VH-VL binders against b1a7s3r263to410. Designs and how they scored, part 44

Target 1, 148 residues: b1a7s3r263to410
Amino acid sequence: VTIVYDTMHYSTQKMAHEIAEGIMAEGYDVEMFFLHEDERSEIVKSILDSKAIAIGAPTINDEPYPSIGDLMYYLKGLRFERTGIKRKAVTFGSMGGKGGTPASLGKDLGEYGFDVVDTCEVYYVPDEEENKACFKLGQKLVEEAKKI
Below, E stands for the ipSAE of ESMFold2; O stands for the ipSAE of OpenDDE; V2 stands for 0.75 times the mean of E and O plus 0.25 times the DockQ between their complexes.

## First folded at step 17 (VH-VL; framework fv_ponezumab)

Design p8 (at its last look DockQ between E and O 0.52; V2 from the best seeds 0.00; counts 0 for: pae E 4.3 > 2)
Fold by ESMFold2, look of step 17:
Structure p8 (fold): chain C 148 residues (1-148), chain A 117 residues (1-117), chain B 112 residues (1-112)
Amino acid sequence: as target 1 above (148 residues)
Amino acid sequence: QVQLVQSGAEVKKPGASVKVSCKASGYTFTYYYIHWVRQAPGQGLEWMGRIHPSGGRTKYAERLQDRVTMTRDTSTSTVYMELSSLRSEDTAVYYCARGFRGYFDYWGQGTTVTVSS
Amino acid sequence: DVVMTQSPLSLPVTLGQPASISCKSSESLVYSDGNTYLNWFQQRPGQSPRRLIYWVSELDSGVPDRFSGSGSGTDFTLKISRVEAEDVGVYYCMQGTHWPRTFGQGTRLEIK
C-alpha cells in the first residue's frame, strides 16, 4: 500500500501515520511518501505497483496544495481507467477553514480510474476519535483491496 | 523517547570504505527519513544524503553520489551509511538525523571516522 | 545549491547581554505551501547539533524562551535576549526548502 501526502503542519502527517497503523494492523506493508521530500517518479512507480493508495493534503484557500495538484495532473495523464484494474483509494486531510480537499481529491481519483472507498477530514489537529477514524480508514482500505 | 544510536569510532586507511550504523528507537522507524550529515574537524555541517526506511529510497548529495550508499534493515530499525574510496578529507564526525519536512529534529551522537595513511 | 550566509562568524558577547545572528539565503526559502523552512541549530562544545527553531520562528520543545527567530524570504535572524553561560557554542541556520539541504557556515558564540 502506497501512502502519499503533503502537509503544512503536523496534522496531515499524523493522519497519514494513523492510516498506516491501520494498514499494518491488517498485516500489510506501507510505503510512505512525503511530497516535499520525494520525487514524483518514485511515487508514481509505487502507485503503479500497488493495489491500494492513500492520498492526503491540507487545504489552502479552499484548494489543494500545488504539489498535490502536480501529482494529480500526472495521474490523470496516465489513464489508469485503461488498465483493467480498479485500484482502491482513500483520501484524507486537515483544514483550517472551509475544507473539502479530501472530497475534491477523491472525485479526481475516481475520474482517473481509482475506486475511492472513503475519505477522512479533520479540523486543524485530529483528536483521539479522529485518530481512530483514520486508523479504521486504513483497515477499510485493506479490506477493499483484498477484493481485487 | 526518540533515540538515534550510532556505531563507534573508526580508523581507516585511504582507499578503504567505512560503514556507520544508526539504530532508531522510540518511534515507528518506517515513518521518517534518516539523513546523514558530516562535520570535518573545525568545520561546519555538510549534508550527505537521506534514506526513507519504508522503501529504502535514497537521495545523495551530487558530490558524494559515486561513493556513498545508504541502506536500512527494518527488522533492527537500523540505517547504514557506507562511504567508499576514503580520502583524508573524509575525516569527520558523521551524524544521522531524523528528518521531516526539511527539518532534522533528532540527531545521533556522532561517529568519528579518521582516515590516515 | 542554495548558499546560506551567516554573520557574524564569531560573536563574543557579555554574559546577560543580547546576541543577534543573521542568516541570508541565495534564494527564497518560501515553499509552495506558503511556509518558510528555515531552521536554527545549536551545537554546544563536544555535542551533536540540536534544533532550536523551525519554520523561522517556532521554538522547539525544551528550548528556553530567551531564544527567538524572525525573518522572511531570504533574510533571517536568531536572537538571544540574555546570553547565559550554557549558550556557548556554534549556531547554524539550515534551509529545508531546496535540495540539497544546506547550512550556514556557523556562528561561534563566546562569552568574553
Scores: ipSAE 0.292, ipTM 0.758, lowest interface PAE 4.3, mean pLDDT 85
Fold by OpenDDE, look of step 17:
Structure p8 (fold): chain C 148 residues (1-148), chain A 117 residues (1-117), chain B 112 residues (1-112)
Amino acid sequence: as target 1 above (148 residues)
Amino acid sequence: QVQLVQSGAEVKKPGASVKVSCKASGYTFTYYYIHWVRQAPGQGLEWMGRIHPSGGRTKYAERLQDRVTMTRDTSTSTVYMELSSLRSEDTAVYYCARGFRGYFDYWGQGTTVTVSS
Amino acid sequence: DVVMTQSPLSLPVTLGQPASISCKSSESLVYSDGNTYLNWFQQRPGQSPRRLIYWVSELDSGVPDRFSGSGSGTDFTLKISRVEAEDVGVYYCMQGTHWPRTFGQGTRLEIK
């Protein structure tokens, strides 16, 4: 499973790690990428080798964080629908105002050939319940991935 | 509160290997990358590579790719940097540094590695 | 690799006087997120590097406000409004936008 995220104030990072814990709790390996610290080619390779992915981004100006947008644009061109498998996906992110980033990312991933199983969005810093939700999101992703 | 504590000075012969440790504390170990930077005597700073403590994924400087290996132990929050086939040119102070968003906000105290015949 | 070029390499300064260090990158340091990841580090004699500034102009915690960073794209400047004795050391710029991470040559600040 590949997790890719960016973060502004560490909230989306926290979410990513909770998702990772959920995935690992189910006995699956996780490759986590922080977009700024990893190259796009490495991320894409990991995605191609994964049955499931989680993509997370904070919201800025009512849109997904631009760096994630860049990745998404690249993924669009790779035509994952032609790879022969329908990868499972979840999206997540934090926002400080109007939300919608996870939904937006999910819509795009769906168009790219992914099966988006769920999303998670939090306002500012995730609380304990929201962290649990992210954990469960990871578990759900794994359960869906097992069907492939 | 955040601290990176490195292992002690090393003296090695050419052709040998050296393994330097960097123990992190004061923060969630898996949330940040650890970078290694070295500095030859009287010279500038050279980036060697980095490791993601969560999965152990590494990225090395091209010049060192064949000789450097970075690993981590999550149970002890420790990152290791091993440099093999040592040369006199590898004589330097080696630093570990915490990185995240294109910065190194905390540094270890440095480990002096001397390579001499 | 992105080449970081500092000037001057040696900077003798009288106490109380201002200092300025230039850093130029061979490529734009603007990242896809719109931010510019240029850092300044201070290394005092016998010590580890210390981050002074990140994101071109953001002061690190505990850094005196007599330090300031500016610039954009490929041209950056570190300024010290009034140099103090504790400012003696080598200053490095570093780009955090491209791989591999690269440093300037360093500027040695000394007191006249």
Scores: ipSAE 0.878, ipTM 0.952, lowest interface PAE 0.6, mean pLDDT 96
ESMFold2 (binder alone), look of step 17: mean pLDDT 93; pTM 0.935

## First folded at step 18 (VH-VL; framework fv_ponezumab)

Design q1 (at its last look DockQ between E and O 0.85; V2 from the best seeds 0.00; counts 0 for: pae E 3.0 > 2)
Fold by ESMFold2, look of step 18:
Structure q1 (fold): chain C 148 residues (1-148), chain A 117 residues (1-117), chain B 112 residues (1-112)
Amino acid sequence: as target 1 above (148 residues)
Amino acid sequence: QVQLVQSGAEVKKPGASVKVSCKASGYTFTYYYIHWVRQAPGQGLEWMGRIHPSGGRTRYAERLQDRVTMTRDTSTSTVYMELSSLRSEDTAVYYCARTFGSYFDYWGQGTTVTVSS
Amino acid sequence: DVVMTQSPLSLPVTLGQPASISCKSSESLVYSDGNTYLNWFQQRPGQSPRRLIYWVSELDSGVPDRFSGSGSGTDFTLKISRVEAEDVGVYYCMQGTHWPRTFGQGTRLEIK
């Protein structure tokens, strides 16, 4: 499973770690990418080799963080609907206002050929309940990916 | 609780190779990048490269890329840095460091590598 | 490589007095995610470096509030409002925006 995130004040990174814990609790490995540290080509290669992905970004001014947009644009161009599998996806993120980044990313991924099975959005920094929700999101992603 | 414990000091001759280990504990090894930074005597810090244990993917400083190799063993939570074709200017303390986000939050104790004939 | 230039390289200071360290980069440190990846580290004698500040001005947990960071673009400053004996050591700025990551030359803070 491929987890890609961008973060502000590290809230989204904390969510990515909790999702990874949920995936690993189900017995699967994760490959984690932070957009600031990794090149797009490495991320895309990992996504192509995966049946399940998690994509996360914080909301800035009620909009997604700019660097995640570059990845999403590249994924659009790859035409995943033509690969013969409908990869499973979840989206996640933190918000300081009305939010909506996970839903927007999910809508875009659906158009790109992914089956978006759920989303998770938290207010600022995840609390204990929100950490549990991120953990469960990872478990659900694996459960859905096993159906492929 | 997070610890990075490095292998012991090494003395090498020019032209040899050295392999320094960095064993991680107290956290989930595959979630975090590990970087290598060295400090020559009387000099500042030089970034050498980094590895992410979750896929083993690496990035090296261009001036070192022909001589440095970083690997990891997820079963022992250990990263390795190997520097080949050693020269006297490679004498330094070598540190591994973990990043949270993009800054180094935990450092190993350092490994002194001395290259002399 | 992005060059990080610190000034001064040696900084003798009287206990209880302020200290200020400059760091200049050869390129802007603003990354495409909107963050400025300028970090400050302290290295006490015989120890590994310790993080002090990230993103220009964010203090790491457990760092005394007498430390502060400021700046933008290419010009950055670390300040200690009142130097204490435990502050002796070498201070490095580091940029995390560009590859390879690069450090300043270090500023040795010493009590006079």
Scores: ipSAE 0.444, ipTM 0.791, lowest interface PAE 3.0, mean pLDDT 85
Fold by OpenDDE, look of step 18:
Structure q1 (fold): chain C 148 residues (1-148), chain A 117 residues (1-117), chain B 112 residues (1-112)
Amino acid sequence: as target 1 above (148 residues)
Amino acid sequence: QVQLVQSGAEVKKPGASVKVSCKASGYTFTYYYIHWVRQAPGQGLEWMGRIHPSGGRTRYAERLQDRVTMTRDTSTSTVYMELSSLRSEDTAVYYCARTFGSYFDYWGQGTTVTVSS
Amino acid sequence: DVVMTQSPLSLPVTLGQPASISCKSSESLVYSDGNTYLNWFQQRPGQSPRRLIYWVSELDSGVPDRFSGSGSGTDFTLKISRVEAEDVGVYYCMQGTHWPRTFGQGTRLEIK
C-alpha cells in the first residue's frame, strides 16, 4: 500500500501515520511518501505497483495544498483506467477552516480510474477519536483492497 | 523518548570502506526519514543523503553518489551508511538525523571516521 | 546546488549584547507549497547540531525567545537579543527547499 501526503503543521502527517498503523495492523506493508522529500516519479512508480493508495494533504485557502497539484496532474496523465486494475483509494487531510481537500482529491482520483472508498478530514490537530478514525480508514482500505 | 544511537569511532586506510550504523528508538522507525550529515574537522556541515526506511528509498549528494550507500534494517530499526573508496578528505564526524516533516528534530551523537595512511 | 552564504563567519560578542547573523541563498527558498524552508542550527562545542529555527522564523520548542529568525526569498537573519555564555558555538543556516540540501559555512559565535 502506498501512502502519499503533504503536511503544513504536521496534522496531516499524523493522520498518515495513523492510517499506516491501520494498514499494518492488517498485515500489509506500507510505503510512505512525503511530497516535500520524494520525487513524483518515485511516488507514481509506487502507486502503479500498488493495489491501494492513501493520499492526503491539508487545506489552505479553501483549496488543496498547492504541492499536491503536480502529483495529481501526473496521475491524471497516466490513465489508470487503462491498467485493468481498479485500485482502491482513500483520501485524508487536515483543515483550519472550510476544508474540502479530501473530497476534492477523491473526486479527481475517481476520475483518474481509482475506486475511492472513503475519506477522513480533521480540524486542526486530530484528537484521540479522530486518530482512531484514521486507523480504521487504513483498515478499511486494506479490506477493500483484498477484494481486488 | 526518541533516540538515535550511532556506532563507534572508525579508523580506516585510504581505499577502504566504512559502514556506520544508526539505531533508532522511541518512535515508529518506518515513518520518518533518516538523513546523514558529516562534518570534517573544523569545517561546516555537509549533507550526504537520506533514506526512508519504508521501501529503502534513498537520495544522495551527487558528489558522493558513486561511493555512498544507505540501507536500513527494519527488524532492528537501524540505518546504515556505507562509504567506499575512502579518502583523507572523508575524515569527519558523521551524523544521522531524523526528520519530522522536513525538519531535523533528532540527531545521533556522531561517529568519528578517520582516514589515514 | 543552492549556495548558502553566511556572514560574518566569526562573531565575537560581549555578554549581554545582541548578535546578528546573515544568510543568503543563491536562489529563492520558497517552495511550491508557499513555505520557505530555511532553518537555523546551533552546534555547541563537542555536541551534535541542534535546530533553533524552522520556516525562517518559527522557534523550536525549548529554544529561548532571545533567538529570532527573519527574512524572505533569499535573505535571512538570525538574531540573538542578549547573548549568553551558553550561546557559544557555531550557527548554520540550512535550506530545505532544493535538492541537495545545503548548509551555510557556519558562523562561530564567541564571547569577547
Scores: ipSAE 0.910, ipTM 0.955, lowest interface PAE 0.5, mean pLDDT 96
ESMFold2 (binder alone), look of step 18: mean pLDDT 91; pTM 0.865

Design q2 (at its last look DockQ between E and O 0.83; V2 from the best seeds 0.00; counts 0 for: pae E 2.7 > 2)
Fold by ESMFold2, look of step 18:
Structure q2 (fold): chain C 148 residues (1-148), chain A 117 residues (1-117), chain B 112 residues (1-112)
Amino acid sequence: as target 1 above (148 residues)
Amino acid sequence: QVQLVQSGAEVKKPGASVKVSCKASGYTFTYYYIHWVRQAPGQGLEWMGRIHPSGGRTKYAERLQDRVTMTRDTSTSTVYMELSSLRSEDTAVYYCARTFGSYFDYWGQGTTVTVSS
Amino acid sequence: DVVMTQSPLSLPVTLGQPASISCKSSESLVYSDGNTYLNWFQQRPGQSPRRLIYWVSELDSGVPDRFSGSGSGTDFTLKISRVEAEDVGVYYCMQGSHYPRTFGQGTRLEIK
């Protein structure tokens, strides 16, 4: 499973770690990518080899972060919808305002050929219940990917 | 309790290689990048490269690229940095450091490598 | 490589007085994600570097609020509002926006 994130105040990274805990609790390995540290080509290669992905980014001033937009544009060009079977996906993120980045990313991934099974969004920093939701999101992602 | 514990000091001759270990504990090893930074005696800090234990992806400083190799062993939560074709200029304290996001939040104690004839 | 230039390189200061360290980069440190990856570290004698500030101005946990960071683009400043004896050491700025990551030369802070 491939987890890709960008982060503000490190909240989205915390969410990525909780999602990874949920995936690993189901006995599956995770490959983690931080958009600032890893090249897009490395991320895309990992996504192509995966049945399930998690993509996360924060919302700033009601806009998605620009770097995640570049990745999403690249994924659009790969035309995943032309396969006979959709890969599973979840989206996640933190917000400081109106939010909506996870839902927007999910809509885009759906158009690109992914089966988006759920999303998770928190305000600023995840609390204990939101951490549990992220853990469950990871479990759900694996559960859905097993159905392929 | 996050700890990065490095292997002990080494004395090497020019032309030899050195392999420094960095054992991580107190956190999930595969979630965080590990960087290597060195400091020559009385000098500043030089970034050498980094590895992500999930997948083992590496990136090296171009000046060191043909001499440095970073690897990891997920079963022992250990990162290794190997520097070959040692020169006297490689005499330094070598640090491993973890990042949260892009900020170095925990550092190893340092490993002194001395290269002398 | 992005060159990070600190001034002064040596900073003797009287206890209780303010201190200011400048760091200039040869290229903008604003990254495509909107963050500016300018960090400050303190290295006390005989110790590993200690994290102080990230993203120009964000204090790391456990760092006293007498430390502050400011700046934008290519010009950055670390300030200590009231220097204390435990502040002795070498201070480094570091950029994390470009590879390779690069550090300033260091500023040695000493009590007069």
Scores: ipSAE 0.455, ipTM 0.791, lowest interface PAE 2.7, mean pLDDT 85
Fold by OpenDDE, look of step 18:
Structure q2 (fold): chain C 148 residues (1-148), chain A 117 residues (1-117), chain B 112 residues (1-112)
Amino acid sequence: as target 1 above (148 residues)
Amino acid sequence: QVQLVQSGAEVKKPGASVKVSCKASGYTFTYYYIHWVRQAPGQGLEWMGRIHPSGGRTKYAERLQDRVTMTRDTSTSTVYMELSSLRSEDTAVYYCARTFGSYFDYWGQGTTVTVSS
Amino acid sequence: DVVMTQSPLSLPVTLGQPASISCKSSESLVYSDGNTYLNWFQQRPGQSPRRLIYWVSELDSGVPDRFSGSGSGTDFTLKISRVEAEDVGVYYCMQGSHYPRTFGQGTRLEIK
């Protein structure tokens, strides 16, 4: 499973970690990518090799974090629907206002050939319950991926 | 508590290789990047590269990319930095450091590597 | 590579007096996400580096508030409002916006 995230105030990163915990709890390996550190080509390669992905970014100015843009365009161009595998996906992110990034990313991924199974969004720093929700999101992703 | 514990001091001849270890504890090993930074005696800090333990992905400083290899052992939560074709200029204290986000929040104690004929 | 230039390289300070260190980058450190990844590290004698400041001005946990960071784009400053004996060491700026990551030369703070 590939997890890709960016973060501004560490909340989305925390979410990514919790999602990873959920995935690993199901006995699956996770490769985690941070957009600030990793090359898009590396990320895409991992995604191509994965049956399931989690992509997360915070919301800023009522839009997805800018750094996610080039990755999304990269994914768009790869035409995942032609790969013969409908990969499972979840999206996640933190917000300080209206939010919407997880939904936005989910919509795009859907158009790119992914089966977006769920999303998770938190306001500011995730609390204990929200962390649990992220954990469950990871588990759900794996459960869905097993169907492939 | 988060800790990065590095291997002991090394003395090497020119042309040899050195492999320094950095054992991580107190956190989930596969969630955080480990960077390597070195410091020659009386000099400043030099970034060498980084590795992500979850996939073993590496990024090296261009000056060192032909000589440096970073690896990880997830079973022992240990990152390794191997530097080959050692030169006197490689004499330095080598640090591993964890990054949270893009921030270096924890450092190893350093490993002194001395290269001398 | 982004060149980080610190000044001064040597900073003798009287106890209780303020200190200021400049760091200049050869190019903008504003990243694509709009953040500026400029860090300040302190290295006391015989110790590993310690992060003091991130994102130009964000004080790290446990760091005394007598430390402060400021700046934008390519010009940054670390300030110590009242230097204490424990502040002796070398201070480094570091950019985290570009690869390779690069440090300033370091500024050695000493007590007069």
Scores: ipSAE 0.909, ipTM 0.956, lowest interface PAE 0.5, mean pLDDT 96
ESMFold2 (binder alone), look of step 18: mean pLDDT 91; pTM 0.899

Design q3 (at its last look DockQ between E and O 0.88; V2 from the best seeds 0.00; counts 0 for: pae E 5.0 > 2)
Fold by OpenDDE, look of step 18:
Structure q3 (fold): chain C 148 residues (1-148), chain A 117 residues (1-117), chain B 112 residues (1-112)
Amino acid sequence: as target 1 above (148 residues)
Amino acid sequence: QVQLVQSGAEVKKPGASVKVSCKASGYTFTYYYIHWVRQAPGQGLEWMGRIHPSGGRTKYAERLQDRVTMTRDTSTSTVYMELSSLRSEDTAVYYCARSYYGYFDYWGQGTTVTVSS
Amino acid sequence: DVVMTQSPLSLPVTLGQPASISCKSSESLVYSDGNTYLNWFQQRPGQSPRRLIYWVSELDSGVPDRFSGSGSGTDFTLKISRVEAEDVGVYYCMQGTHWPRTFGQGTRLEIK
């Protein structure tokens, strides 16, 4: 499973970690990518080799975090629907206001050929219940991936 | 508390290889990148490369990419940096550092590597 | 590679007096996310580097507030309002925006 995220105030990162914990709790390996530290080509390669992905970014100015833009555009061009695999996906992110990034990313991934199974969004710092929700999101992703 | 504990000092001949370890504790090992930075005597800091423990993905400085290899052992939460074809210019203190959000928040104590004939 | 240029390289300071270190990058350090990944590190004699500041001006935990960072784009400054004896060491700026990561030459702060 590939997890890709960016973060602004560490909240989305925390979410990514919780999702990872959920995935690992189900006995699956996770490869974590932080957009600031990894090349897009490496991320894409991992996604191509994965049956399930989690992509997360915070919302800023009512839009997805800018750094995720080039990755999404990269994914768009790869025509995942032609790979013969309907990869499972979840999206997540934190917000300080209106939010909407998880839904936006989910919509795009859907158009790119992914099966977006769920999303998670938190306001500012995720609390204990929200962390648990992220954990569950990871578990759900694995459960869905098993169907492939 | 987060700690990075490195292996002890090394003395090597030119042409040899050295492998330095960095054991991480106090956090989830597979969530953070580990970078290696070296410092020649009386000189500044030089970034060598980084590894992500979750997949073992590496990125090396171009000057060192043919000689440096970074690996990790998730079972022991340890990152390794191996430098081959050692030269006198490789004499330095080698640091591992945890990277989070593009900054190095925790550093190892350093490992002195001396390359001399 | 992004070149980080510090000035001065040697900074003798009288105790209690302010200090200022400049760091200039050959390219903008603004990342695609809008943040500027400029960091400052302190290395005391015989010790490992210690993070002081990240994101240009954010103080690390435990760092005295007499330290401050400022700047934007390609020009950055580290300031110490009142230098203390424990501040002796070498200070490095580092850019975390571009690959490879690169450091300034270091500024050696010493007490006059």
Scores: ipSAE 0.772, ipTM 0.926, lowest interface PAE 0.7, mean pLDDT 95
Fold by ESMFold2, look of step 18:
Structure q3 (fold): chain C 148 residues (1-148), chain A 117 residues (1-117), chain B 112 residues (1-112)
Amino acid sequence: as target 1 above (148 residues)
Amino acid sequence: QVQLVQSGAEVKKPGASVKVSCKASGYTFTYYYIHWVRQAPGQGLEWMGRIHPSGGRTKYAERLQDRVTMTRDTSTSTVYMELSSLRSEDTAVYYCARSYYGYFDYWGQGTTVTVSS
Amino acid sequence: DVVMTQSPLSLPVTLGQPASISCKSSESLVYSDGNTYLNWFQQRPGQSPRRLIYWVSELDSGVPDRFSGSGSGTDFTLKISRVEAEDVGVYYCMQGTHWPRTFGQGTRLEIK
């Protein structure tokens, strides 16, 4: 499973780690990418080798983080909807205002050929219940990916 | 707390290889990059490369890429940096450091590598 | 490689007086996400480097507030409002925007 995130804010990172814990609790490996540190081509290679992905970004001025937008544009051009594999996906993120980035990313991923299983968005910092929801999101992603 | 503990000092001859370890504790090892930075005696800091433990993917400084290899062992939460074909100018203190948002928040204690004939 | 140039390279100061270190980059350090990845590290004699400042001006936890950072684009400054004996060491700027990550040459701060 491939987790890609970019964030200035620790909240989205906390969510990514909880999702990873949920995936690993089901006995599956996670490859984590932080867009500032990794090249787009390495991320795309990992996605092509994965049955499931998790993509997260915070909402900045009601817009996705720029580096995630660049990745999403590239994924659109690869025409995943034309592959024989319907990869599973979740989206996640934190917000300080209007929010909606996870839903927007999910809609785009669906158009690109991914089966978006769920989304998770929290206001500022996830509390204990929200951390558990992220953990369960990771478990759900694996459960859906097993159906492939 | 986060802790990075490196292996002990090494003395090597020119042409040999050295492998320095960096054991991480106090956090989830596979979530953060580990970078390697070296410092020759009386000199500044030089970035050597980095590895992400989750997949083992690496990026090396171009001037070193033919001689440096970074690996990790997730079962022991340990990163390794191996530098081959050692030269006298490779004499330095070698540091591992954890990266977050493009900066190094925790550093190992350093490993002195001395290359002498 | 992005060249990071510090000045001065040697900085003798009187205890209790201010100190200022310049760091200039050969390219803009503004990343595509709008952030500027300019960091400052302190290396006390015989110790590993310690981070002081990230994102130009944000103090790391546990760093005294007599330290401050400023600047934009390619020009950056680290200031110590009142130098104390424990501040002796070498100060490095580092850029995290471009690959490879690169450091300034270091500024050696000493009490005169």
Scores: ipSAE 0.210, ipTM 0.713, lowest interface PAE 5.0, mean pLDDT 83
ESMFold2 (binder alone), look of step 18: mean pLDDT 92; pTM 0.896

